# Ledger of designs, part 42: VH-VL binders against Protein disulfide-isomerase A5 (PDIA5)

Target 1, 129 residues: Protein disulfide-isomerase A5 (PDIA5), of Homo sapiens (Human) (q14554r378to506)
Amino acid sequence: WMQNPEAPPPPEPTWEEQQTSVLHLVGDNFRETLKKKKHTLVMFYAPWCPHCKKVIPHFTATADAFKDDRKIACAAVDCVKDKNQDLCQQEAVKGYPTFHYYHYGKFAEKYDSDRTELGFTNYIRALRE
Key: E = the ipSAE of ESMFold2; O = the ipSAE of OpenDDE; V2 = 0.75 times the mean of E and O plus 0.25 times the DockQ between their complexes.

## First folded at step 23 (VH-VL; framework fv_cilgavimab)

Design d8 (from u2 with heavy chain E103D; at its last look DockQ between E and O 0.72; V2 from the best seeds 0.00; counts 0 for: pae E 2.6 > 2)
Fold by OpenDDE, look of step 23:
Structure d8 (fold): chain C 129 residues (1-129), chain A 121 residues (1-121), chain B 112 residues (1-112)
Amino acid sequence: as target 1 above (129 residues)
Amino acid sequence: EVQLVESGGGLVKPGGSLRLSCAASGFTFEDYWMSWVRQAPGKGLEWVGRIKSEDDGGTTDYAAPVKGRFTISRDDSKNTLYLQMNSLKTEDTAVYYCTTDDDFISGFDYWGQGTLVTVSS
Amino acid sequence: DIVMTQSPDSLAVSLGERATINCKSSQSVLSSSKNKNYLAWYQQKPGQPPKLLMYWASYREFGVPDRFSGSGSGAEFTLTISSLQAEDVAIYYCQQYYSTPTFGGGTKVEIK
């Protein structure tokens, strides 16, 4: 009469598998995609990173806030994927998460401020001015 | 792929007029500032003028040597940049390039192949 | 207008050797608010249009080899090719976009 342990719940969907306004980019489409956006904030992350996990909801919410602006994008790059290692190295990603701002695909600056929805949103709004 | 293709160059007499066109593709043309840059044979690069995007007012700026003679315009519906050149001088002889103009990050990031304008009697 | 002066006018360098090009602006092109130098470098090969190499003085454009580097701040800038390759034969131009765009006179880089 020992209760059979319930099967562990299915693994939560990855960030990429979730339907969000975040553009998940890889090495092959990174530059091409960024070039089409006037302002792109890119989150370089590792799925296992606790800090990344904390920020992902804020970043996702930010992406949703600007989803109707064709000139603005929030994008993410999983640096743990083999195909993205070169990209992350090229973009000088040294830790996770790292946030870079790109202007029509050109690196502009590293975002090193408040990693909340409000912080990201204020930053992007300021870029529009 | 970004492409800029200039056309309309040719031989013209001093005092004549010529209109250059630049057909753009591969990017959202309407969002970009555009510039004309020219290069006299065997010489360096010279900025001619620019036109801002409509969102930024669509205004134009010109280099001193061409002010009052040249006019830059754009047709976003056709993805085309224009350079109307009036009262042409021999010193206007050059290859004329159309370029994207990044007002925030860089100068001129994409260039066409250029079109040759020769002003000669 | 800001006057850009390049030196030397021409440079002959052996393959694999360092090439150094200097650019001077008559005024500082450093934005105090952004702490960025509004300086670009271009490469123009024979029969081709210019190609953007560097922006904000030291940021390589995508696809530009690592052997190219930009340095300097304010009114003095340098483009360095650490190991000159045959395909690097070109005329190089600096350009400021701090104000009304102006170009340097260009530096012709050849193989010795």
Scores: ipSAE 0.840, ipTM 0.927, lowest interface PAE 0.7, mean pLDDT 96
Fold by ESMFold2, look of step 23:
Structure d8 (fold): chain C 129 residues (1-129), chain A 121 residues (1-121), chain B 112 residues (1-112)
Amino acid sequence: as target 1 above (129 residues)
Amino acid sequence: EVQLVESGGGLVKPGGSLRLSCAASGFTFEDYWMSWVRQAPGKGLEWVGRIKSEDDGGTTDYAAPVKGRFTISRDDSKNTLYLQMNSLKTEDTAVYYCTTDDDFISGFDYWGQGTLVTVSS
Amino acid sequence: DIVMTQSPDSLAVSLGERATINCKSSQSVLSSSKNKNYLAWYQQKPGQPPKLLMYWASYREFGVPDRFSGSGSGAEFTLTISSLQAEDVAIYYCQQYYSTPTFGGGTKVEIK
């Protein structure tokens, strides 16, 4: 047999590198970014967490569903990054994934319902009322 | 960086008028409700009135002592809040603050530095 | 209008000790639909505007030190500074936003 001489494919891009409608935030820009949005659902995560990996497609699809509503954002914070450790401590993140709802950058509540696109979209639609 | 800057305060005789302005930056002004809050020298805080965003009807509400004399308006194209004060009385003497308003989570989260209005003969 | 009553009017506390400020509303400020108390606390230093400390009675605003805490529900509320620092010298106001906004009369906190 002949071996394929092509180089191995590059590693798959990380969630942050995939250029979705999800706002990937860091400690330096978290508050300023959220102040401009009436409603933000934030996913605090770790890239190695199996539960986080399962939710990422659902959360990404949710962000895409609301991409044209300027008052709504779906955001993500990688709590493993050094620049985000203080933020995740300040927000009392105890495990991954954790979902917080913010109203103009103020913490309002944890989201503890279904971690599916339908669960997220129903929650966000209710916030607009 | 959220910034609110009041202007237009000064000395005025009873029965006179003044117009205060509040220049806003660092947030989406057109989406916020806005309030005026005043503080007489050495005294506590008193809410004056509010104006809702256009999306929420653009309506105004006023505290009883100023109703019919004060008018709140906004110009979203200029990111500016206004307070027109007519028929001023000595008890209207105060520092006037503009604030962002929200009846969902908190009352008044961003405040300007205030502008002093003195009503005296 | 809902009347807000603060006590004491003035409070002197040694550095590092606990300061306790009380606020009573003439009627409940608890939203039945949201199960949240529509009560805020503000700090005001001389020559400065008020600064929001707490919202929904017990939720701390961003950047406020964790020595500040709020408690209470319905019509009776407390702001606590667990270990008073020199920079905490100020007048503190409670405020309800359940209906037409009203403020308490203020509590002046000083270092003893």
Scores: ipSAE 0.497, ipTM 0.836, lowest interface PAE 2.6, mean pLDDT 91
ESMFold2 (binder alone), look of step 23: mean pLDDT 93; pTM 0.939

## First folded at step 24 (VH-VL; framework fv_cilgavimab)

Design j1 (from d6 with heavy chain D56E; at its last fold request DockQ between E and O 0.77; V2 from the best seeds 0.00; counts 0 for: pae E 2.03 > 2)
Fold by OpenDDE, fold request of step 25:
Structure j1 (fold): chain C 129 residues (1-129), chain A 121 residues (1-121), chain B 112 residues (1-112)
Amino acid sequence: as target 1 above (129 residues)
Amino acid sequence: EVQLVESGGGLVKPGGSLRLSCAASGFTFEDYWMSWVRQAPGKGLEWVGRIKSEDEGGTTDYAAPVKGRFTISRDDSKNTLYLQMNSLKTEDTAVYYCTTDDEFISGFDYWGQGTLVTVSS
Amino acid sequence: DIVMTQSPDSLAVSLGERATINCKSSQSVLSSSRNKNYLAWYQQKPGQPPKLLMYWASYREFGVPDRFSGSGSGAEFTLTISSLQAEDVAIYYCQQYYSTPTFGGGTKVEIK
C-alpha cells in the first residue's frame, strides 16, 4: 500500500498576493501615496498575528466598499518585512494590528474602535462628511 | 515629489496690475485647497487668501488688506493656481508664495520658492 | 482676527543647548469638538520658503528631528529645540488656522 504522498496543497496566497482594493505600502512609497489621498486608513500588521488574520477580511471588504472613491484609501503595512521596520517605528506602532488615520498623508489619529467592516465603513463615512 | 513653482512676479507701478501663476505637480492638485502667503522684504509672513477645491464649492476668502483688489482662481486641468492683483499699492511689495492649504489638519504644508512683486513709482 | 504674539524676537543659544520659543494667541485656538489646537510652527532659513515643523501644536511633521517639540494648549504655546544644532539657525513662526490664518511675528534663532 504505497500511498503516493499527496503533495501538500499549495500554500494559500498571502494578503499582498490577493487582488484586493487594499494598498500595500512600503517605506519607499508610504508618504508619497498617502499625500494623494484625502483620507487613508492604514493597517499596520504582522502576517503571523492571529488578531490581524481575523481583521483582514473586514478591512479588505471595507477597502472594496470605497474602491470607487479616489479620495479614500485603505492601506496596509507589513511590519515584519525588514524594509518596513523603520517605517513602523517612525509611525509609533507598538502592537498589531494598529490602525492610523491620515489626512493627505498627515497623521491625524489612531483608530481604536470596532474592528469590523461596519466599524471601519462607518468611520470612513464620518470622515467624508 | 511635491512641487510648487510661482511665476509672474516683477516691477509694477502703483495702481497697476499683475497676475501670478503657481504650477503644481506631484500631488492631486484638484483635491487640495490652495493659499497665497506673502512676505514683505525683511518682514514676517502674511496670509493673502485661499481657494477651496471645486468639489467643496471652489469658494475664495481674502485677507482684509487685499479684499476687493485681489482675485484667486484655479485651473485644475492645468494644475495651476492664479493670483490676479489689481490696484496695486507699495505695501503689496513682497515675495508671494503659493501653498497647499489644510485648515482642518496641518495648515500650510507645502510651499513654493516664491516670486517677488515690487510695487514702486 | 486672532492676533499671534511671539517671544522673544531674537534668541541666541549655544550649540547643544535648549532653545525655547513662545507663542500666544489673543483667543483660544482649541477646538472643543476635536480637542485639537489649530496651531502650526514653521522654520524659515535664509533665502528659502517656510517649512512646516509642527501641526496641531505638538504633532511633528514627517522628517522633522526629534529635538523639535511643540507644547501648549488654548492660547499659550511653546516650540522647544532640546539641543540646538548649526542647521537650526532660522526664523521660526507660529500660525493659527482655527480661524482666518494669522502668523506670529517670528523669532530669529542664532548661535551664541
Scores: ipSAE 0.883, ipTM 0.946, lowest interface PAE 0.6, mean pLDDT 96
Fold by ESMFold2, look of step 24:
Structure j1 (fold): chain C 129 residues (1-129), chain A 121 residues (1-121), chain B 112 residues (1-112)
Amino acid sequence: as target 1 above (129 residues)
Amino acid sequence: EVQLVESGGGLVKPGGSLRLSCAASGFTFEDYWMSWVRQAPGKGLEWVGRIKSEDEGGTTDYAAPVKGRFTISRDDSKNTLYLQMNSLKTEDTAVYYCTTDDEFISGFDYWGQGTLVTVSS
Amino acid sequence: DIVMTQSPDSLAVSLGERATINCKSSQSVLSSSRNKNYLAWYQQKPGQPPKLLMYWASYREFGVPDRFSGSGSGAEFTLTISSLQAEDVAIYYCQQYYSTPTFGGGTKVEIK
């Protein structure tokens, strides 16, 4: 009849819990953090969103590619968290993922191009010029 | 919290000299271009000059009325902007503001409270 | 230098009514490479430094109330306060940063 079911596996770390170069931001530190960076590309996302899940490895690799440039940040905001609801509303996030470019914390434009590591890195490299 | 604090203003006779300082904190001063903007009592705003960040050449530019008389410098190790004012004229009487300067997006974002320079006989 | 001309020099507006400030530049301040107008608006209250309100003509700085909006392109620009509040009494300046920075002469907004 029944065998001993295996114990459930340990929970997988969330993107936010992983040790990456991505800056995971919240409403309380969003503005202060962005004002210290000349260039920040921000991914507004929901952890359950399939489109977000596809982009996360690309965005993470992008953050790693620029980890040694102190003027550049790749940041992420989880819009499902209660503490981020006001921020995502204020930034006019209408769907996930949404990518915004900020220059010293000022909104400059939406990123609407390829959601690949190459697309992101080409965009950020052009900003340094 | 971003802060810019000007100092060194005061009363000076025409032909005299004065040096203003602007102490910066709460941001990466060496990355920013900086400007001086002045405002004569009861009058409008007038840009005085700017200095670029060192990594973008560290060069200066000045408004015509002050060119050759005023010199802007910066010391990134002290997070301090300077304005050396020589050959002062009564028309230089104004509150002098230190500002961050961004040619790409916003113009003058952060402002100090200003320091008053009075040039009078 | 690009000359910035504001109108009117002053206006009186009833609480809750619209205030409209115009700014004209002597040449276009629209960057062809960025497709952005290099035009800022500032608010200055008595005894205080100016405060940035708008950048790129129509982009509102963080913390600026939604009743402030900017419009226009090229050489003609407008700052609108859709419903004037008591705390909006100030002098407003436009400023171009397309080239050597220059300011408009200012517009004083008062409660009628």
Scores: ipSAE 0.674, ipTM 0.879, lowest interface PAE 1.7, mean pLDDT 92
ESMFold2 (binder alone), look of step 24: mean pLDDT 93; pTM 0.946
OpenDDE, look of step 24: ipSAE 0.854; ipTM 0.932
ESMFold2, fold request of step 25: ipSAE 0.579, 0.590, 0.586; ipTM 0.863, 0.864, 0.856
ESMFold2 (binder alone), fold request of step 25: mean pLDDT 93, 93, 93; pTM 0.950, 0.949, 0.950
OpenDDE, fold request of step 25: ipSAE 0.882, 0.880; ipTM 0.945, 0.945

Design j2 (from d6 with heavy chain F27Y; at its last look DockQ between E and O 0.73; V2 from the best seeds 0.00; counts 0 for: pae E 2.5 > 2)
Fold by ESMFold2, look of step 24:
Structure j2 (fold): chain C 129 residues (1-129), chain A 121 residues (1-121), chain B 112 residues (1-112)
Amino acid sequence: as target 1 above (129 residues)
Amino acid sequence: EVQLVESGGGLVKPGGSLRLSCAASGYTFEDYWMSWVRQAPGKGLEWVGRIKSEDDGGTTDYAAPVKGRFTISRDDSKNTLYLQMNSLKTEDTAVYYCTTDDEFISGFDYWGQGTLVTVSS
Amino acid sequence: DIVMTQSPDSLAVSLGERATINCKSSQSVLSSSRNKNYLAWYQQKPGQPPKLLMYWASYREFGVPDRFSGSGSGAEFTLTISSLQAEDVAIYYCQQYYSTPTFGGGTKVEIK
């Protein structure tokens, strides 16, 4: 006799737990990782933020579009994690989502245009020129 | 950690030749432009020349005082930058630094500790 | 070549006081396409290589204390140390990378 009720389904994986082309960074590896990439677009986010949730599929698709270009990265930082709070303060993140462009790890500018795959990919393609 | 280590400096007579090496580690060497910058003892900084990454054409350019006498090359498989110095003059006496070069945003970001070249009779 | 002129050649400042270093280029180093000044500042301590402090004239390199600031545009630039510390004793160089790179002559900062 087995009384083994089905366990509740596991919660959906977080964005970080999904195996995508997005580089999920933390304070300990942020600078070292970005210095190895000519172009990095970084999304600073909070998992609970509705605006972030809407952009995640677009940003993920953008990362996938550039996965074969080793000089380009699309990266994400979860600013709610305790280990990332100092990083997000150092980078002057005031709200979510915030998008920064880095050139070999140096801050260049804030991205304030369309939060769509097309907006992101057009921006990144212009940087490659 | 990014590290740049120059070697090959020494004493040489005017008209002589010397080859400097710069061993790089801790970053994607093949993607970076690289420069040589020199500093005569007790004097200021002077750019010597650069070599672009292969993806950007792999070309070189040089400061006027060294053009035609110095040759910059790189070996991306060894993460090594070279400076071949020919027809050396006493004015070439300096500490020679290798440095990463980024023309668009930062200038000369990472620097080695330098190697001394002395050109004297 | 663009000639970079620094002033003063030497500067003595009391601890905790402001140090101001000027740099003038013979031509504008402002990129019209990027609207950025291609001007860097470096710090060099005795027996050490130069260290990048500022890029694009006013952007502080990571790890550089906020007492360092850069200002100016076009052909005239200033590096300011708002409250001089003992570890700030060094020679400071400006450098343009708008064209063939050239450096200023350097400014030695000392504690009075």
Scores: ipSAE 0.532, ipTM 0.846, lowest interface PAE 2.5, mean pLDDT 92
Fold by OpenDDE, look of step 24:
Order: C-alpha cells, then sequence, then structure tokens
Structure j2 (fold): chain C 129 residues (1-129), chain A 121 residues (1-121), chain B 112 residues (1-112)
C-alpha cells in the first residue's frame, strides 16, 4: 500500500550553476574582474527576490548577446551570500535588483531604465559609441 | 595589479634629446589612453600630452609648451609608452610620470613612480 | 585652457579636525549632456606619485576613506577631510578633464 514517496525532483540549478555568459562575482574578485572590462553592467540581486527572478532571463540573454566582445561584461552579485554583504553595502545597494554600470571597474551610474533584454542591450550598445 | 614603470631619465644639456619609456603591466594596455604628466622640482603637476588607443584613432595631443618638440608614441605589442623629447630646455626639468588616461570618467587613475629629467648646461 | 585655482596654498589643521580645500575653474566643467562635473582630486605624499582620490567631483576612488568627500558643481569645488589623520599629510591637487587637462596649483595640508 505505502508507495515509496518519490524523491522530490532535484532542486533547479541556481543561476550561478547554469553556466551562462554572466560573470558571477564575489567580494574577492569583484574589483579585479571589473578592471579588465571597459564596460560592465552589474546586477546586484537576491535569489529569493521575485523581481530578480523575472529579470534574470533578460539579463542572461543580454550577457549572451555580448559574449564575444572582450570589452563588455554582464556580471551578477548575490548579495545574500555572507561573503558579499560587505561588497553590496560598499556599492550602496539598497534594494533588489540593482543595476550599476562600471567603466574599467569605476562606478559610473545606476541603471534605472527598462529591465528587459532590449533595454539592457540598447544601453550597452550606447556605451560602446 | 596595474604597474607602470618609467625609465630613460637623466641629465641632458639644453638643445639635447632624450627618450623616455613606460613599461605597463597588469592590465590590457592596448585598450587605454595614456598620458605623460610632469612635475618640476618643488612645483605642481603639468599635463604634457596623451595618446589615444588604436581603437579610438591612436591620435596624440600635446600641451602648448612642448608641442613641436615632444612626440608620444606607443607599442602595444610591447606594452610600452614612449616620450621622445627634442630641443630640450631648462624649464623641461621635471619628474615625468606616465599615467593611464580616462577622460570620460576619472582622469588619471594609475601612475608610475616617475623618472627624473634634468636639463642643465 | 581652463585655469584651475586652489585655495589655500597651505593649510595647517589639528588632528581630528576638518580640513577644507577649495578649487575654482575659470570655466564650468559641468557636462550638460552627462550632468557630470569633470573634476578630479589627487593626493600626493612626499616622494610618491599622485594618487587619484575623487572623480566626477564627488565620486570616491576605491579604497579612499569615507572621511574624504568632494562637493561642488560648475566652477566651484571643495575637497573636505572631515577628521584629519596623520597619514593625510600631503599635497592635494584638483584637475579638470572637461577639456585639455589642467591642474590646480596644489594645497599643502599639514598637521598643526
Amino acid sequence: as target 1 above (129 residues)
Amino acid sequence: EVQLVESGGGLVKPGGSLRLSCAASGYTFEDYWMSWVRQAPGKGLEWVGRIKSEDDGGTTDYAAPVKGRFTISRDDSKNTLYLQMNSLKTEDTAVYYCTTDDEFISGFDYWGQGTLVTVSS
Amino acid sequence: DIVMTQSPDSLAVSLGERATINCKSSQSVLSSSRNKNYLAWYQQKPGQPPKLLMYWASYREFGVPDRFSGSGSGAEFTLTISSLQAEDVAIYYCQQYYSTPTFGGGTKVEIK
């Protein structure tokens, strides 16, 4: 009678585990990595954030669109990780998701526009001009 | 780590010539604009000139006091910046710094330790 | 060229006290298109090259202590050290990069 409860399906891989063109950064390599890229758009996020979940596919697609440009990067920082809390505080992240544009590792501005693939792509394209 | 190392400084007579080099490492040299900035002994900072990246045309600009006498060039294959100084004057005496140059964001963000050029009879 | 004028030439401040350095440009260095002031501050200690402290007038370079702050817009700018420390003894320079780069004359900050 007692059907062995089917093992719950394996948890879905985290964004970091999906091996996308997005650079997942932590406190130890954040500055070093950004300095090597002329233009970096960084997404500060929390994995549990519903709004973050909605934007992640668009941001990932954007990263893939520019994957062959060595001067461009899309990066992400998980602010929930203990090791990233100081970084997120230093970068003045007050909510999720937050998008910052960095020029060779220097903060330039907060991106507060269309959070779609088209929006991100247009923004990065404009930076290249 | 970004490192800039100047060399080639020394003593030269007025009217003489000298060539400075700046060896760059720790970053993608070819992508950056580079500038020379000098500082006379006990004086302030003075921009000498710049060279753009090849992607941005590789053109050069110079300060009025050195225009026609100084030439900036770069060899991206060697990660090296150069400053050819001709017709040197006593007022050219200074420590010469090579710097990364980001006029769009921050100005001069990385500096070498400098090399001293002394022009004296 | 844009002329940069700093004041004062020298400043003696007690440890823990506020140090204020002023910088004036002969022309506005505010970009209307980007709404950014193309002004940087540098710190130079004896025997060392200049170090970038601030860009776009008020953006601290990475690693710069919070006691350093930049303010101003257009043609008037200020660098403030809220609580002077011994390691802050240096000459400070403002520099505009709105056009052909030019530096201020420098301000020597010493401990009183």
Scores: ipSAE 0.838, ipTM 0.925, lowest interface PAE 0.7, mean pLDDT 96
ESMFold2 (binder alone), look of step 24: mean pLDDT 93; pTM 0.947

Design j3 (from d6 with heavy chain T28I; at its last read DockQ between E and O 0.85; V2 from the best seeds 0.76)
Fold by OpenDDE, last read:
Structure j3 (fold): chain C 129 residues (1-129), chain A 121 residues (1-121), chain B 112 residues (1-112)
Amino acid sequence: as target 1 above (129 residues)
Amino acid sequence: EVQLVESGGGLVKPGGSLRLSCAASGFIFEDYWMSWVRQAPGKGLEWVGRIKSEDDGGTTDYAAPVKGRFTISRDDSKNTLYLQMNSLKTEDTAVYYCTTDDEFISGFDYWGQGTLVTVSS
Amino acid sequence: DIVMTQSPDSLAVSLGERATINCKSSQSVLSSSRNKNYLAWYQQKPGQPPKLLMYWASYREFGVPDRFSGSGSGAEFTLTISSLQAEDVAIYYCQQYYSTPTFGGGTKVEIK
């Protein structure tokens, strides 16, 4: 007698599929969305990127920390998606992850500091002041 | 799409009054500082004044030539910017533009099509 | 108020050639705290409102072609069109927003 093989576990939901406070943006809504936020920290990422995977929980937690402030947003762009390639190129994304700060949709600076929840949170708090 | 649409321009005699409106859409109007910029026929650009967001105090600033005569106001519930112009002078003749105002980053990033104000006897 | 002076008043350039517009401010518009120049460039075509081209002196606005570039710091600035195109015919204005906003007198760019 043979037992039926156990069905493989369902695939883990993608970051985009998870219910978080992170705004997952694409080329079509990127500018329009950013324009409605005074401060937006955008994570340009690739799903397969190990460094991206490590930072995602911190970035997600940061987004949640500011979820009640309508003027602040943490957003993410999957640069691997075909529809986002032009956007990522236009935004001069050269590696993953890349973090850009936008002020009402205008690029202000690249965030190149502590990629932890504390780091992101402190940065955004400083922007708000 | 961000849109700013000015209205209210027209012909007025010196000493007269006129009220311009700017209807905004495509962004969260209440969060933005707004400015008026004017351009006399065949001339350059001149800043007229600004109004800050309510969160930043809602205060106004004016260029010297219009101070005391012009008043900028806003109705955030209507997404509308206003320019009340009193004691108009011939030198106030210009196309008046409504523009978003970000003095912290980019300056005047979005502009309306403008409305012509002609002050003539 | 900070006085902005542009030069030249008018510039005729052949298609495909470089156009250079200069802008001078009576005072520095460089923020020491932010290390940013509060200087913008605008393009105005006939019958149209001004369009933002550049902010913080050298930051290109979205949608602006690469042939447009801004340079300079402090009180001297330059807008360069590396290869003039027909659609670039316009009046260009510099503007400081370091203090009370003021514009340069504009530079008319035409095709030679």
Scores: ipSAE 0.892, ipTM 0.949, lowest interface PAE 0.5, mean pLDDT 96
Fold by ESMFold2, fold request of step 25:
Structure j3 (fold): chain C 129 residues (1-129), chain A 121 residues (1-121), chain B 112 residues (1-112)
Amino acid sequence: as target 1 above (129 residues)
Amino acid sequence: EVQLVESGGGLVKPGGSLRLSCAASGFIFEDYWMSWVRQAPGKGLEWVGRIKSEDDGGTTDYAAPVKGRFTISRDDSKNTLYLQMNSLKTEDTAVYYCTTDDEFISGFDYWGQGTLVTVSS
Amino acid sequence: DIVMTQSPDSLAVSLGERATINCKSSQSVLSSSRNKNYLAWYQQKPGQPPKLLMYWASYREFGVPDRFSGSGSGAEFTLTISSLQAEDVAIYYCQQYYSTPTFGGGTKVEIK
């Protein structure tokens, strides 16, 4: 007689798997993708980070609010993935979450204001002036 | 990948005209402001003029030495920038570069290989 | 128009040494609303178009080696190559985009 190992529950879909308006980027496509967008707000995150988990719904809602403006993107980079380690180092990410604004793929500034849908949307609207 | 390819350069006599083209690919051309920058042989860089995107009004602006003689236009359906040069002078002899133009962050980011215009008798 | 003055006109340094290029504008190019200097640096190798190195005076363009750095604010700026390599032989231009774009006269960097 053997012990039946508990079958693990089906994995919940990751943020990336949920097919939202957020662009999930990796080192191989980061620069090419960003240079086609006048304004990109990028969230560098770790899936295990509680601060990141709290922000994900707000950032996702922000991406949805701007989904019809082709010049704007809300993007995310999972810095825990091996394929993104060099990118997150190159972008000087020191903690999670970190938010950077890019203008046509060039780093412009770190976003350090409210991490709510309203904070993000007000910031992006001001960039569009 | 971004590419800008200038064409239409050549030898022309003073007082003549020439039309340059710049074929763009690898980016959303209609969203960008575009500039022409020239470089006389063995000399430095000189901005010639710009044209804004249609979303920003589509207006043009020119450096004083070429104002009234040169006209910049664009055809967004063909991803092409144009420079019409009239009343050419020997001082207009230069390599002409097509560039993307962004006054907010970087100035001139993407550059073509240039096309040579020689104005001489 | 804002006049851009570069110095020196040419610079010869040994491989691995520091190269320093100065750029001065006739007016401040610091945007008060953005707190950014609208100053770019370009590298141009013989027979090639210019290549953007720096924007906002000190922000390095992607793919530019870390040995390149920009500094300064207002009307005085410096491009530094901390350890010159053979591939860095070029003419370097500063350019302001605060108003009607103007370039410095260029600085030729050579290995001696």
Scores: ipSAE 0.656, ipTM 0.873, lowest interface PAE 1.7, mean pLDDT 92
ESMFold2, look of step 24: ipSAE 0.649; ipTM 0.870
ESMFold2 (binder alone), look of step 24: mean pLDDT 93; pTM 0.949
OpenDDE, look of step 24: ipSAE 0.860; ipTM 0.935
ESMFold2, fold request of step 25: ipSAE 0.550, 0.651; ipTM 0.853, 0.874
ESMFold2 (binder alone), fold request of step 25: mean pLDDT 94, 94, 93; pTM 0.951, 0.949, 0.949
OpenDDE, fold request of step 25: ipSAE 0.891, 0.891, 0.890; ipTM 0.948, 0.948, 0.948
ESMFold2, last read: ipSAE 0.486, 0.563, 0.421; ipTM 0.835, 0.837, 0.816
ESMFold2 (binder alone), last read: mean pLDDT 94, 94, 94; pTM 0.948, 0.949, 0.950
OpenDDE, last read: ipSAE 0.891, 0.890; ipTM 0.948, 0.948

